# VH-VL binders against Protein broad-minded (TBC1D32): the designs that were tried, part 3

Target 1, 124 residues: Protein broad-minded (TBC1D32), of Homo sapiens (Human) (q96nh3r1119to1242)
Amino acid sequence: GIHPVYFCSTHYIEMLLKAELPLVFSAFHMSGFAPSQICLQWITQCFWNYLDWIEICHYIATCVFLGPDYQVYICIAVFKHLQQDILQHTQTQDLQVFLKEEALHGFRVSDYFEYMEILEQNYR
Key: E = the ipSAE of ESMFold2; O = the ipSAE of OpenDDE; V2 = 0.75 times the mean of E and O plus 0.25 times the DockQ between their complexes.

## First folded at step 1 (VH-VL)

Design s3 (framework fv_sotevtamab; at its last look DockQ between E and O 0.05; V2 from the best seeds 0.00; counts 0 for: pae E 15.3 > 2, placed apart)
Fold by ESMFold2, look of step 2:
Structure s3 (fold): chain C 124 residues (1-124), chain A 120 residues (1-120), chain B 112 residues (1-112)
Amino acid sequence: as target 1 above (124 residues)
Amino acid sequence: QVQLVQSGAEVKKPGATVKISCKVSGYTFTSYYMHWVQQAPGKGLEWMGRIDPKDGETKYDPKFQGRVTITADTSTDTAYMELSSLRSEDTAVYYCATRGFLSSYAFDIWGQGTLVTVSS
Amino acid sequence: DIVMTQSPDSLAVSLGERATINCKSSQSVLYSSNNKNYLAWYQQKPGQPPKLLIYWASTRESGVPDRFSGSGSGTDFTLTISSLQAEDVAVYYCQQYYSLPTFGQGTKLEQL
């Protein structure tokens, strides 16, 4: 069989991105690099190699206490954090390289708790 | 050509509020964060905060949190920085700055600066 | 906050001679995942906004003369002007952008 939870999370990420950050969604579309590809990589690695250790702990704690759908909300928050960089790298046609090779420096889960709560309220 | 054009110099008394504008041209205003930097004599450059013009999200340096308010008006492509409860040590030049459309993560596009003088 | 400390506070150098400005961060600004030092150098002349010279610790911004070079990693960084020109008289700032941006206090470079 297939992993229906995995498939639903991928579609959910793309739907939320289109609704919440349409310019970022359009940048991915124009680049030919699907946003779910990088989100899958982040989620399956639990953001190992992308976040500092303390932020990985925050990520794990958030998902344990608030539910696994927060994996999706954290990905959307990461795209919001990176929006300026994503738009710049779309214009230079190196978006995939940027997202796969750059650390998520400066991203803190706690900076986005209110935003993620609003996402949950609006899309759950 | 990318430009950040700031409002003119102001003289204020202690306890007053100042609001400085930063008008953007030459790039899509909502695509980049707008940052504000204070330059006081003897203290150099100090980052104050930034705004995402798309949705109004802000982040501030704790030193200024509670006294600074950064806003954006997407209909006029203008960012604003408001500093309240002014003190004499707030006498400084204030800059808006962005990473810009250009290829660095440092601040490569700056406004011309706005002098605010706080005197009794 | 990451504290940035420059040395010296001021420096006088003869035309054609080497100028060296040091910058130390209170925490490493090297992000191990991408091996980048999140460190910039700015030049500021009177009445002007800062001008970006160097980013990623050692990469010159477009249009910056090759006499300007940056070096260092982690916590210790250096800006070098290999042969001082009269136009290089300015205040120089280092800045980290690893986290919330912070700047060094500045180094005034004067012609001896």
Scores: ipSAE 0.000, ipTM 0.570, lowest interface PAE 15.3, mean pLDDT 84
Fold by ESMFold2-Fast, scan of step 1:
Structure s3 (fold): chain C 124 residues (1-124), chain A 120 residues (1-120), chain B 112 residues (1-112)
Amino acid sequence: as target 1 above (124 residues)
Amino acid sequence: QVQLVQSGAEVKKPGATVKISCKVSGYTFTSYYMHWVQQAPGKGLEWMGRIDPKDGETKYDPKFQGRVTITADTSTDTAYMELSSLRSEDTAVYYCATRGFLSSYAFDIWGQGTLVTVSS
Amino acid sequence: DIVMTQSPDSLAVSLGERATINCKSSQSVLYSSNNKNYLAWYQQKPGQPPKLLIYWASTRESGVPDRFSGSGSGTDFTLTISSLQAEDVAVYYCQQYYSLPTFGQGTKLEQL
């Protein structure tokens, strides 16, 4: 099979983010930093260096069992988890550094199972 | 041990409001949505609605929308279902239920049920 | 609004014999992207809440005896109990979770 990253649509990520988390989408737009850029980094690395090993295993299992679109839904779930922090980073460099260099501390895939499944129901 | 414990039976008159509680133990309350299901005597199961305890976002079945209000109190790990403008047709056992794992996405944990009788 | 219809409404089966319960959905609950059927089966005994038996149409819940099995795809599903035991006397419900959850009307299983 073909690696899921080759089918990741930057347009799909940004469309979902705009629809589901419009304030987060606006923060990225104001910063000049594309949310799809960080999502692509997370997906290509399978969240290595961002999530602990158990959560990486949950991410992979989720995509294997429920389909490759869940790689996008988990990115939206991460943004939902980080929403308040993202809204407080008003400069492009500040937001980019925060997302690239700070760990996703406290994010658990299991905390967002139903959120992701609702995204699937609404956008399948 | 994972448990959902509901409040006791209620008897109400038509037009009244009832509020049922569902207290969670044995898992992180905010990790899973809480659902409410109605079962009329000798009848099947009907999904009423759900809440995300993390942010209080709700979704209701259109049949109950306008009369049902689902809330969550994260300080006490308790979900509530309030049903207003009660009719005799609302006489039923009400269950809270949740999904525990992504691989199931079906209700694997249920409260014991609360009987609500609407009678004059 | 997916409508779930079970058949029969009731059946009586002797101990040790096979019981078969059917469930039909008004539209497909198969998601082609992941090839999964969004269907569950529950057992309910009088005075008790429903107990999950099967999810994803054919995956048995932990702790459920292997005499219970689920099959089918798309719109037509079957719950089979290969050898009825006395404790299996109950009402059985199918449920879809492809959209907002809906349940079948239930099938009452009695001992003959």
Scores: ipSAE 0.299, ipTM 0.803, lowest interface PAE 4.3, mean pLDDT 88
Fold by OpenDDE, look of step 2:
Structure s3 (fold): chain C 124 residues (1-124), chain A 120 residues (1-120), chain B 112 residues (1-112)
Amino acid sequence: as target 1 above (124 residues)
Amino acid sequence: QVQLVQSGAEVKKPGATVKISCKVSGYTFTSYYMHWVQQAPGKGLEWMGRIDPKDGETKYDPKFQGRVTITADTSTDTAYMELSSLRSEDTAVYYCATRGFLSSYAFDIWGQGTLVTVSS
Amino acid sequence: DIVMTQSPDSLAVSLGERATINCKSSQSVLYSSNNKNYLAWYQQKPGQPPKLLIYWASTRESGVPDRFSGSGSGTDFTLTISSLQAEDVAVYYCQQYYSLPTFGQGTKLEQL
């Protein structure tokens, strides 16, 4: 089964984010909260407050067919999608509010599918 | 219909550089990585590298690292593969390839191939 | 890199007979998290790009005839054509995508 706690460990998320998105990684440190906290919130809610129904279905399908570890890869993909916004909101010092309250506008699971597969290959 | 259309055959001398194009139609160019595969005459398939057209991030096979450059032009939905310092062993058909949803790195979409001949 | 080795290098089979091609990986391509084998089979005819036949070791790509089947798990895989047709004469490749893609050396299937 899907276990959010297991795959959204602080160490794993931080390690992956540092390697893949170093600017985003730094942004979180500057903002004083952990990316794993945001990921856990997304995953435990199945992105209900952040993605539209179609993308939620894609998320679920991805995790069901490709494995529960894709929960983490999707989070990294989301951070990649939000990279510019994350940097901007770091400057305005409202990153945590942005990530907790704003929907993931324009994010499509399919747009990052191959990216996630590469993450799987590299970090499995 | 999803289609990858590659540029025409090339004849080059040793030491030269070749640049092959791969134009995408039928899907969003930036949604998936574009891969390049080499096949020497009568030989097997070899993965060369890939690009993320969205941000231009690339990865290459160590065999081609330093000689191959993969680029993407999102304004024309075209991917490019440039191979420099050509040698006779580079004579081959080069394919661009990508995939659909949930197919992983099993390539279900291929260009028609581009023959590159390297000879004196 | 994971090395893929096919056997045999060439095979001649009579029409209507069974054709069997084997593929071995130097490492397991079975992913424990989803219990899927990251293994694909391709068919390539002269002057054409490869055509995907099977992925995840045993799933047929759309439009692929039922006579094609993939089996195996871990490091040993098999492509089977239950009844060879004339149009099946081609070179067949296995490919792993558990890690960065690597292909087998290919198996040339001819009509006997």
Scores: ipSAE 0.026, ipTM 0.648, lowest interface PAE 5.0, mean pLDDT 90
ESMFold2 (binder alone), look of step 2: mean pLDDT 92; pTM 0.946

Design s4 (framework fv_sotevtamab)
Fold by ESMFold2-Fast, scan of step 1:
Structure s4 (fold): chain C 124 residues (1-124), chain A 119 residues (1-119), chain B 112 residues (1-112)
Amino acid sequence: as target 1 above (124 residues)
Amino acid sequence: QVQLVQSGAEVKKPGATVKISCKVSGYTFTDYWMHWVQQAPGKGLEWMGRIDPEDGETKYDPKFQGRVTITADTSTDTAYMELSSLRSEDTAVYYCARSPYIYGYFDYWGQGTLVTVSS
Amino acid sequence: DIVMTQSPDSLAVSLGERATINCKSSQSVLYRSNNKNYLAWYQQKPGQPPKLLIYWASTRESGVPDRFSGSGSGTDFTLTISSLQAEDVAVYYCQQYYSTPTFGQGTKLEQL
């Protein structure tokens, strides 16, 4: 069956990204790589192999205690964290490799908790 | 390949409304922003507004706001620009132009549509 | 909004000689976070739509001859045609896309 905690809306992700980080949204369009594609991979795998175990625990706890929409908010927080790097990757392959292999090593959920709370307040 | 094809020339009286179409082919319509640019005879280029065909979000230049309406029909891959309350100074060639970036640069342009406002 | 000013308004250059067109923005179009200049150059011939030549101030569009080059950063930009060909006679426009798009007034390039 369908469980709400695993729900992910590609439309909601792209709408929020366009509203909050329009230059990042434009960079994805320029590259030909949809931001929802990588977000779905991250969410489906619970960031396994993308984040350190402690950060995966923080992600799961956040979604369990604050609601399934935080699956989307953490994806936006990741893009906020990577904004400068993403804007420098104009080729599809370069952006895909960057996001799949290296990009999340420095990401800490706790650094973006306030940012995600603001997203919830503005968009929920 | 990539083409932007605009509707034909229009002659309108002052106070009328004109609606110009821009049919695209050779790419995914919703992956790019569509912009409209005005060029008065013998003059430069002036941005009017843009639309995101994916969700219909629009933004207009204040000079044209209130008179211009940009729409997109994803079933026919066609963008439209409607300009109301036409004045003689609206006589110009109107271009649709595609951008991979929300603010532009424009990699492909329509052939242009001449709108003449006279009575 | 950002005002774009080109100089000169017109110039005449002999075939094979260098043509230089300048563009100045009223504020910087350099985005600090990505170190990119949001500046493009277009060529327009009579009866035709503008054609993109350069974007990101210095990146040449596919199919544009290598005699065309863009340079500059921040507020001062230059389009250079290293060796003028007959087909290069046109009006040239600079455009910023750092914010709501604005164009320079255009520079008419003629053959001497």
Scores: ipSAE 0.000, ipTM 0.551, lowest interface PAE 14.5, mean pLDDT 84

Design s5 (framework fv_sotevtamab)
Fold by ESMFold2-Fast, scan of step 1:
Structure s5 (fold): chain C 124 residues (1-124), chain A 123 residues (1-123), chain B 112 residues (1-112)
Amino acid sequence: as target 1 above (124 residues)
Amino acid sequence: QVQLVQSGAEVKKPGATVKISCKVSGYTFTNYYMHWVQQAPGKGLEWMGRVDPEDGKTKYDPKFQGRVTITADTSTDTAYMELSSLRSEDTAVYYCATLRGYDSSGYFPFDYWGQGTLVTVSS
Amino acid sequence: DIVMTQSPDSLAVSLGERATINCKSSQSVLYSSNNKNYLAWYQQKPGQPPKLLIYWASTRESGVPDRFSGSGSGTDFTLTISSLQAEDVAVYYCQQYYTTPTFGQGTKLEQL
């Protein structure tokens, strides 16, 4: 079941995605795949098997030093990074495979620090 | 200053392959997609495809899929567009184009363009 | 695939007079959640690449003269040049970026 921490993260993720990346939010709805579903997988696994070890370390350090909300902001940053690809994956299975198998290769946390700081300023 | 510098004009025979380059400077090459746009003489602009220089992933317009290959070389900050099985209809100016940045409100359209490369296909 | 259609294909306008170019999309490029139109306008002179003039339907790119303005929403858009200058003679293109980019066929603006 969804306990309070996961419940809050799910709601917050979808609220931010709708506000910040509305076309991505729309694409997930067209595909029939919930964006919070993949985000919760990423967060629950600390991006293990999704990000390189060095990037996982950056993710953990960011959350420890800047606060747990950054686990959500990094998920939004990932979607911003992938926005054009997501907009072109309208089939549910294609989008799921893309996000699970290949999409996060090459994502660097440090490329999105400024973006995440803006999210923090706008949504805290 | 952001610059996209393309390779020089090419003259090819039907059936040949052409490969044109787009060298970037003034920004981090891996941060933005590189797009390629075709413009036939006296005609409008047609998007061909794009590459993500960070991971090499590509997307192509169905019209060009099967004949076009777009690649990026991060060691030289250069993108390439290769078009095979050339026909006279492929005679066109080819542009590389990218956008400088994104803000929290979304993508920007193409604000940086290469100077264009004329490819002439003649028998 | 979103089809962009411009009108007219060409027009001639006297210096100092108003030029108006229209662009229609086959489906809306307005995203209601952020209230933005994913539409841009470009100017192209012979031998040069396109130059971005307007984005989000009405926002002028830095360095673009204020005589250029964009208007419209949803499927119907207009580029206006309030007082034509000689250097404005060019082909103008609209482009949507709501999905994979598509361009209008272009409008050739000539001096009458």
Scores: ipSAE 0.000, ipTM 0.522, lowest interface PAE 15.4, mean pLDDT 81

Design s6 (framework fv_sotevtamab)
Fold by ESMFold2-Fast, scan of step 1:
Structure s6 (fold): chain C 124 residues (1-124), chain A 122 residues (1-122), chain B 112 residues (1-112)
Amino acid sequence: as target 1 above (124 residues)
Amino acid sequence: QVQLVQSGAEVKKPGATVKISCKVSGYTFTDYYMHWVQQAPGKGLEWMGRIDPEDGYTKYDPKFQGRVTITADTSTDTAYMELSSLRSEDTAVYYCATEKWFGTSYYGMDVWGQGTLVTVSS
Amino acid sequence: DIVMTQSPDSLAVSLGERATINCKSSQSVLFSSNNKNYLAWYQQKPGQPPKLLIYWASTRESGVPDRFSGSGSGTDFTLTISSLQAEDVAVYYCQQYYSTLTFGQGTKLEQL
């Protein structure tokens, strides 16, 4: 991006995704849709219209308390949650629609605290 | 001719750290993933982790997470696997192996090192 | 984590006869968009490193004899040796690479 913080965040997201979920990373590459693009939308909107309000509160609290890197870890946790579904949506149109309209309805931040802690331990 | 040559056998005390090397020749080191696999005597194969030498990013199996560190030195075309806090059950042959990949195409671990025996004894 | 289960744990087959080894994954390893199964088979002889035989469930690695074949899709896979030779006595492992990487427990193939 245009801002150093966004640039560092998008690069970090893509490198972490490649390392943790290589088939998901490859599915995005084949679709022509960058995972950092949807993550940037999620982060800049604080998941507004993607998560219900209580999960948005958990997201904000997590980032405030544990640090801004958790913006990245939660994006990876979302992709982990959706791994099987993403691997079925390699067409750009299908993947974009899925991620914007359906994908996040079942996601709970608290289900992935342990996963995110492991990401922090591995990559900080 | 692609070849992986591992460092020699090690004998360690419980609580020690071991570092095994895997020297690559015959191809561009950064075009492949490098995997490490453990095999205890008379037992099966257990994947420990892998590294992409191009970016240095690693992935580990949860069983070894926190004790294993995989690194790569592109200047010498050598990968390393370091295992800390050794226990007697870590006595095993350790293998390095390469895997070619591109996009979603993964081709299995096609080239293997000869193995390094690590014995942990009191 | 995907669990790989092989059957049988061991089998004995006479020279010239067909050997069949099965592998089951706890969830599908089929990537539907490219229609490929992320499943490999390895052969290991005593004192040697494993050797890749098959990848994408059915594609033979270069230099592997055509008596070795892989089949199956999704969760159920089979390695077949059409006519056993003495040199085929080994332990065989299946391995998924759909989600990280896990091996089956191995199947020991002995000459009857």
Scores: ipSAE 0.005, ipTM 0.563, lowest interface PAE 13.7, mean pLDDT 84

Design s7 (framework fv_sotevtamab)
Fold by ESMFold2-Fast, scan of step 1:
Structure s7 (fold): chain C 124 residues (1-124), chain A 119 residues (1-119), chain B 112 residues (1-112)
Amino acid sequence: as target 1 above (124 residues)
Amino acid sequence: QVQLVQSGAEVKKPGATVKISCKVSGFTFTDYYMHWVQQAPGKGLEWMGRVDPEDGRTKYDPKFQGRVTITADTSTDTAYMELSSLRSEDTAVYYCATHLGYSYRFDPWGQGTLVTVSS
Amino acid sequence: DIVMTQSPDSLAVSLGERATINCKSSQSLLYSSNNKNYLAWYQQKPGQPPKLLIYWASTRESGVPDRFSGSGSGTDFTLTISSLQAEDVAVYYCQQYYSFPTFGQGTKLEQL
């Protein structure tokens, strides 16, 4: 099938995470699980089974309207949303399981539009 | 193993610019932020700023904003700190440091570079 | 910026005796989610760069002697040297890494 075009690098994801959420970056480093790995998984699947259907539609619309970099900004917004939970999961297995199973239920794209606009202004 | 080696001492006149270097070995230069810290004689430590060597993006403390420029050269694994419009108050030891992926707890440090500003 | 304040500015202790250095932050360094204090302690000897001793307020860095210990939580922290040795004469700094890094003004530890 046809997969989304990736306009982000693993470096860009890691740079933004180090700059904006250093506690989260540190937690991933301690766990041995790369944040770019889960971001690419989310992006390749268009957050299928991670976000509610209406939020998947908001994700797609945001990326189409505002540009492909918003794929990365949404990933950073997800980490911002999950910061508290991520810091509790420093063991690799625990963090991977958490992020793959239920972590994104409750995430709303619209709650983070202003946050993502600030990321774009600071880092584009 | 992991080591940060800084350039030698500098003596400058007021109004001059100084540029000091920090050569990195023993880890992947582009994976970690490089920081610069100022220590005036008999005073404590003040964070000046940092650069991400991968993309060159910087953050500076407002106290140094406009006078400090921190850069990185990935071809030589070297970070630089340039301070312009030097004043006598800029006389200090300058350290480079990294945090090896953790939230700004510094290890290792460079050996320090003394910059003296006098007429 | 988070302001870090150390006390005392200087301290003289006899060999074999306990040394205690205090550090106060202008806001809490305890992150409720992971229950960790974002505080480090450094030792600096004349002509040398700072050396990381303790992180997460109480975790000793590898290779640091067990006579060094850190304690405290939130805004009030303490570095303790249980039995001073001559090699411990140095300036000690606390540092927060909860946000962009700031250091205390330093405490000079001298042999009495």
Scores: ipSAE 0.006, ipTM 0.547, lowest interface PAE 13.3, mean pLDDT 83

Design s9 (framework fv_sotevtamab)
Fold by ESMFold2-Fast, scan of step 1:
Structure s9 (fold): chain C 124 residues (1-124), chain A 119 residues (1-119), chain B 112 residues (1-112)
Amino acid sequence: as target 1 above (124 residues)
Amino acid sequence: QVQLVQSGAEVKKPGATVKISCKVSGYTFSDYYMHWVQQAPGKGLEWMGRIDPYDGETKYDPKFQGRVTITADTSTDTAYMELSSLRSEDTAVYYCATVYRLGSYFDYWGQGTLVTVSS
Amino acid sequence: DIVMTQSPDSLAVSLGERATINCKSSQSVLYSSNNKNYLAWYQQKPGQPPKLLIYWASTRESGVPDRFSGSGSGTDFTLTISSLQAEDVAVYYCQQYYSIPTFGQGTKLEQL
């Protein structure tokens, strides 16, 4: 399905996160920082300064070929990639600062293609 | 409180079309898929399809593809399931169902609508 | 389609005794990346819609008594009622949601 990206629900992002990664959702809730806030930041910047150019190209290709909802699914995949680090930063550090400082440079879009496909089948 | 309220029982002749409604309250209708499930008398549950109320995108089980049409009206928070070319084998209780936490397991169900197809 | 097969088709259990219902999937419903089993259990009483009991194979839905438990992984799953109560007489269904949702044929639980 094709949706205008500017109508993407922040509530949808948070509900998906709560359903798929409840510990990560709880960590964000405890931190006082909304997960949809960082997701919108990543999406509006096309992950510029967060992913290397090759991974940005993979992100764009995924969204072009599979639809704009994959912008949300890749954000969930990023949170899955960072789950252990997010849980640690809730306890000892500012989660918001962590997510803005090179948190994603280990992330590869291709490592999570199957994960995102299952998210699409279950939720969209 | 989340509620799914379905339209009343229908009696149809073979070859007719039936349209059942499911009105929702207690959550944002456009943010959740609405699914439809068939249960023939004394039989098990069979998933028919679902709709994304946000854009009207549908997905159907191949067994119902071509006969079932699922639609949504976001102005009234109501989903519809239309089944055409009715046969006696379509006599069943039809349920709408969704989930508060996203997924394809269902914690909220409508009360069910009995459709009887008889000559 | 993933085919779900329950066993037995029916069983009778005395009040206070353990009831065990099995469910097998034709392929694994365990997703290795998140280590979750995409499996739910429902209870249905005559004239009522199904009621969710268990999701993610072993997570009990809010408000469901703790005598109900789910276990298993991959292709083999079990719903256990540790001490049968009269109100537990119903038909029980397993459901996978790893792909297009499919249900087992149901297991009718009766009081002996």
Scores: ipSAE 0.005, ipTM 0.540, lowest interface PAE 15.2, mean pLDDT 83

Design t11 (framework fv_tafolecimab)
Fold by ESMFold2-Fast, scan of step 1:
Structure t11 (fold): chain C 124 residues (1-124), chain A 119 residues (1-119), chain B 106 residues (1-106)
Amino acid sequence: as target 1 above (124 residues)
Amino acid sequence: QLQLQESGPGLVKPSETLSLTCTVSGGSISSSTYYWSWIRQPPGKGLEWIGSIYYSGRTYYNPSLKSRVTISVDTSKNQFSLKLSSVTAADTAVYYCARTPLFSYFDYWGQGTLVTVSS
Amino acid sequence: EIVLTQSPATLSLSPGERATLSCRASQSVSNYLAWYQQKPGQAPRLLIYDASNRATGIPARFSGSGSGTDFTLTISSLEPEDFAVYYCQQRSNWFTFGGGTKVEIK
């Protein structure tokens, strides 16, 4: 079967981000760029052009085996990985370009399995 | 077993550049889980984070030190290095290297090396 | 810069007593707080990460609690090897450490 993106909610993404990474949430809020916008772009494209092919396979496998909420948990894991970079980008345009063009290069899904498991445990 | 070891001159003259290297053994610095950090502690004082590096070469610096700090990584030697320019007596400290999982905390530390800034 | 204030600066106790150490943040750090133990001449040792998770090999007598701005490290019954300086550290915005609490024998 096909992995459904319609299980993801912009509200869920933002509430989880606010709870887990409040300074990252604040940075996005102050910038006027919604974190859910980039997350939905990543999810709808299955991270095509963002992650290495092997990592796209890991993303898909994670969501298939562990459930559709992991689409959101991986997005939070990405923000956790990029926390300091995001906080350094004081200009909205620079943050958008960073997140779209370079930020996810070298990101490995497997490095964040424990983190994502804790997110699932805490958010049901 | 993972070990980190600092090395470099223990005495640096004012205005010169402090240069230290951390050698990682028993594990690879080319791991996407881990960042590698420098932390210092002036004698009898608390801890101050200097900066961190990812194996890709991406660096993060304490804003108060950013103009003077350069951190680099050599994955072929399993090492990362610190350069702190224009040193003064205030830079006298024990310098630690440390592993930083998920850019969150410091789980393995080197033994530390005392660097004294003096004529 | 997020400032972490540790209190008391010095805690004088006897072996077997409970130690309670406080760390307060100048702004919310969620649960992104770690605790370290440092003995003279040694590197710091990670005790607790993400406010309440014990690091590998850390005895059960060490526990962490709190979220937001107020955090506590508790040592349920002090052993001789527990007399040391303890530091808290936040990872919400870069990394900053508290000023330390020295737990000493009275």
Scores: ipSAE 0.006, ipTM 0.580, lowest interface PAE 12.1, mean pLDDT 85

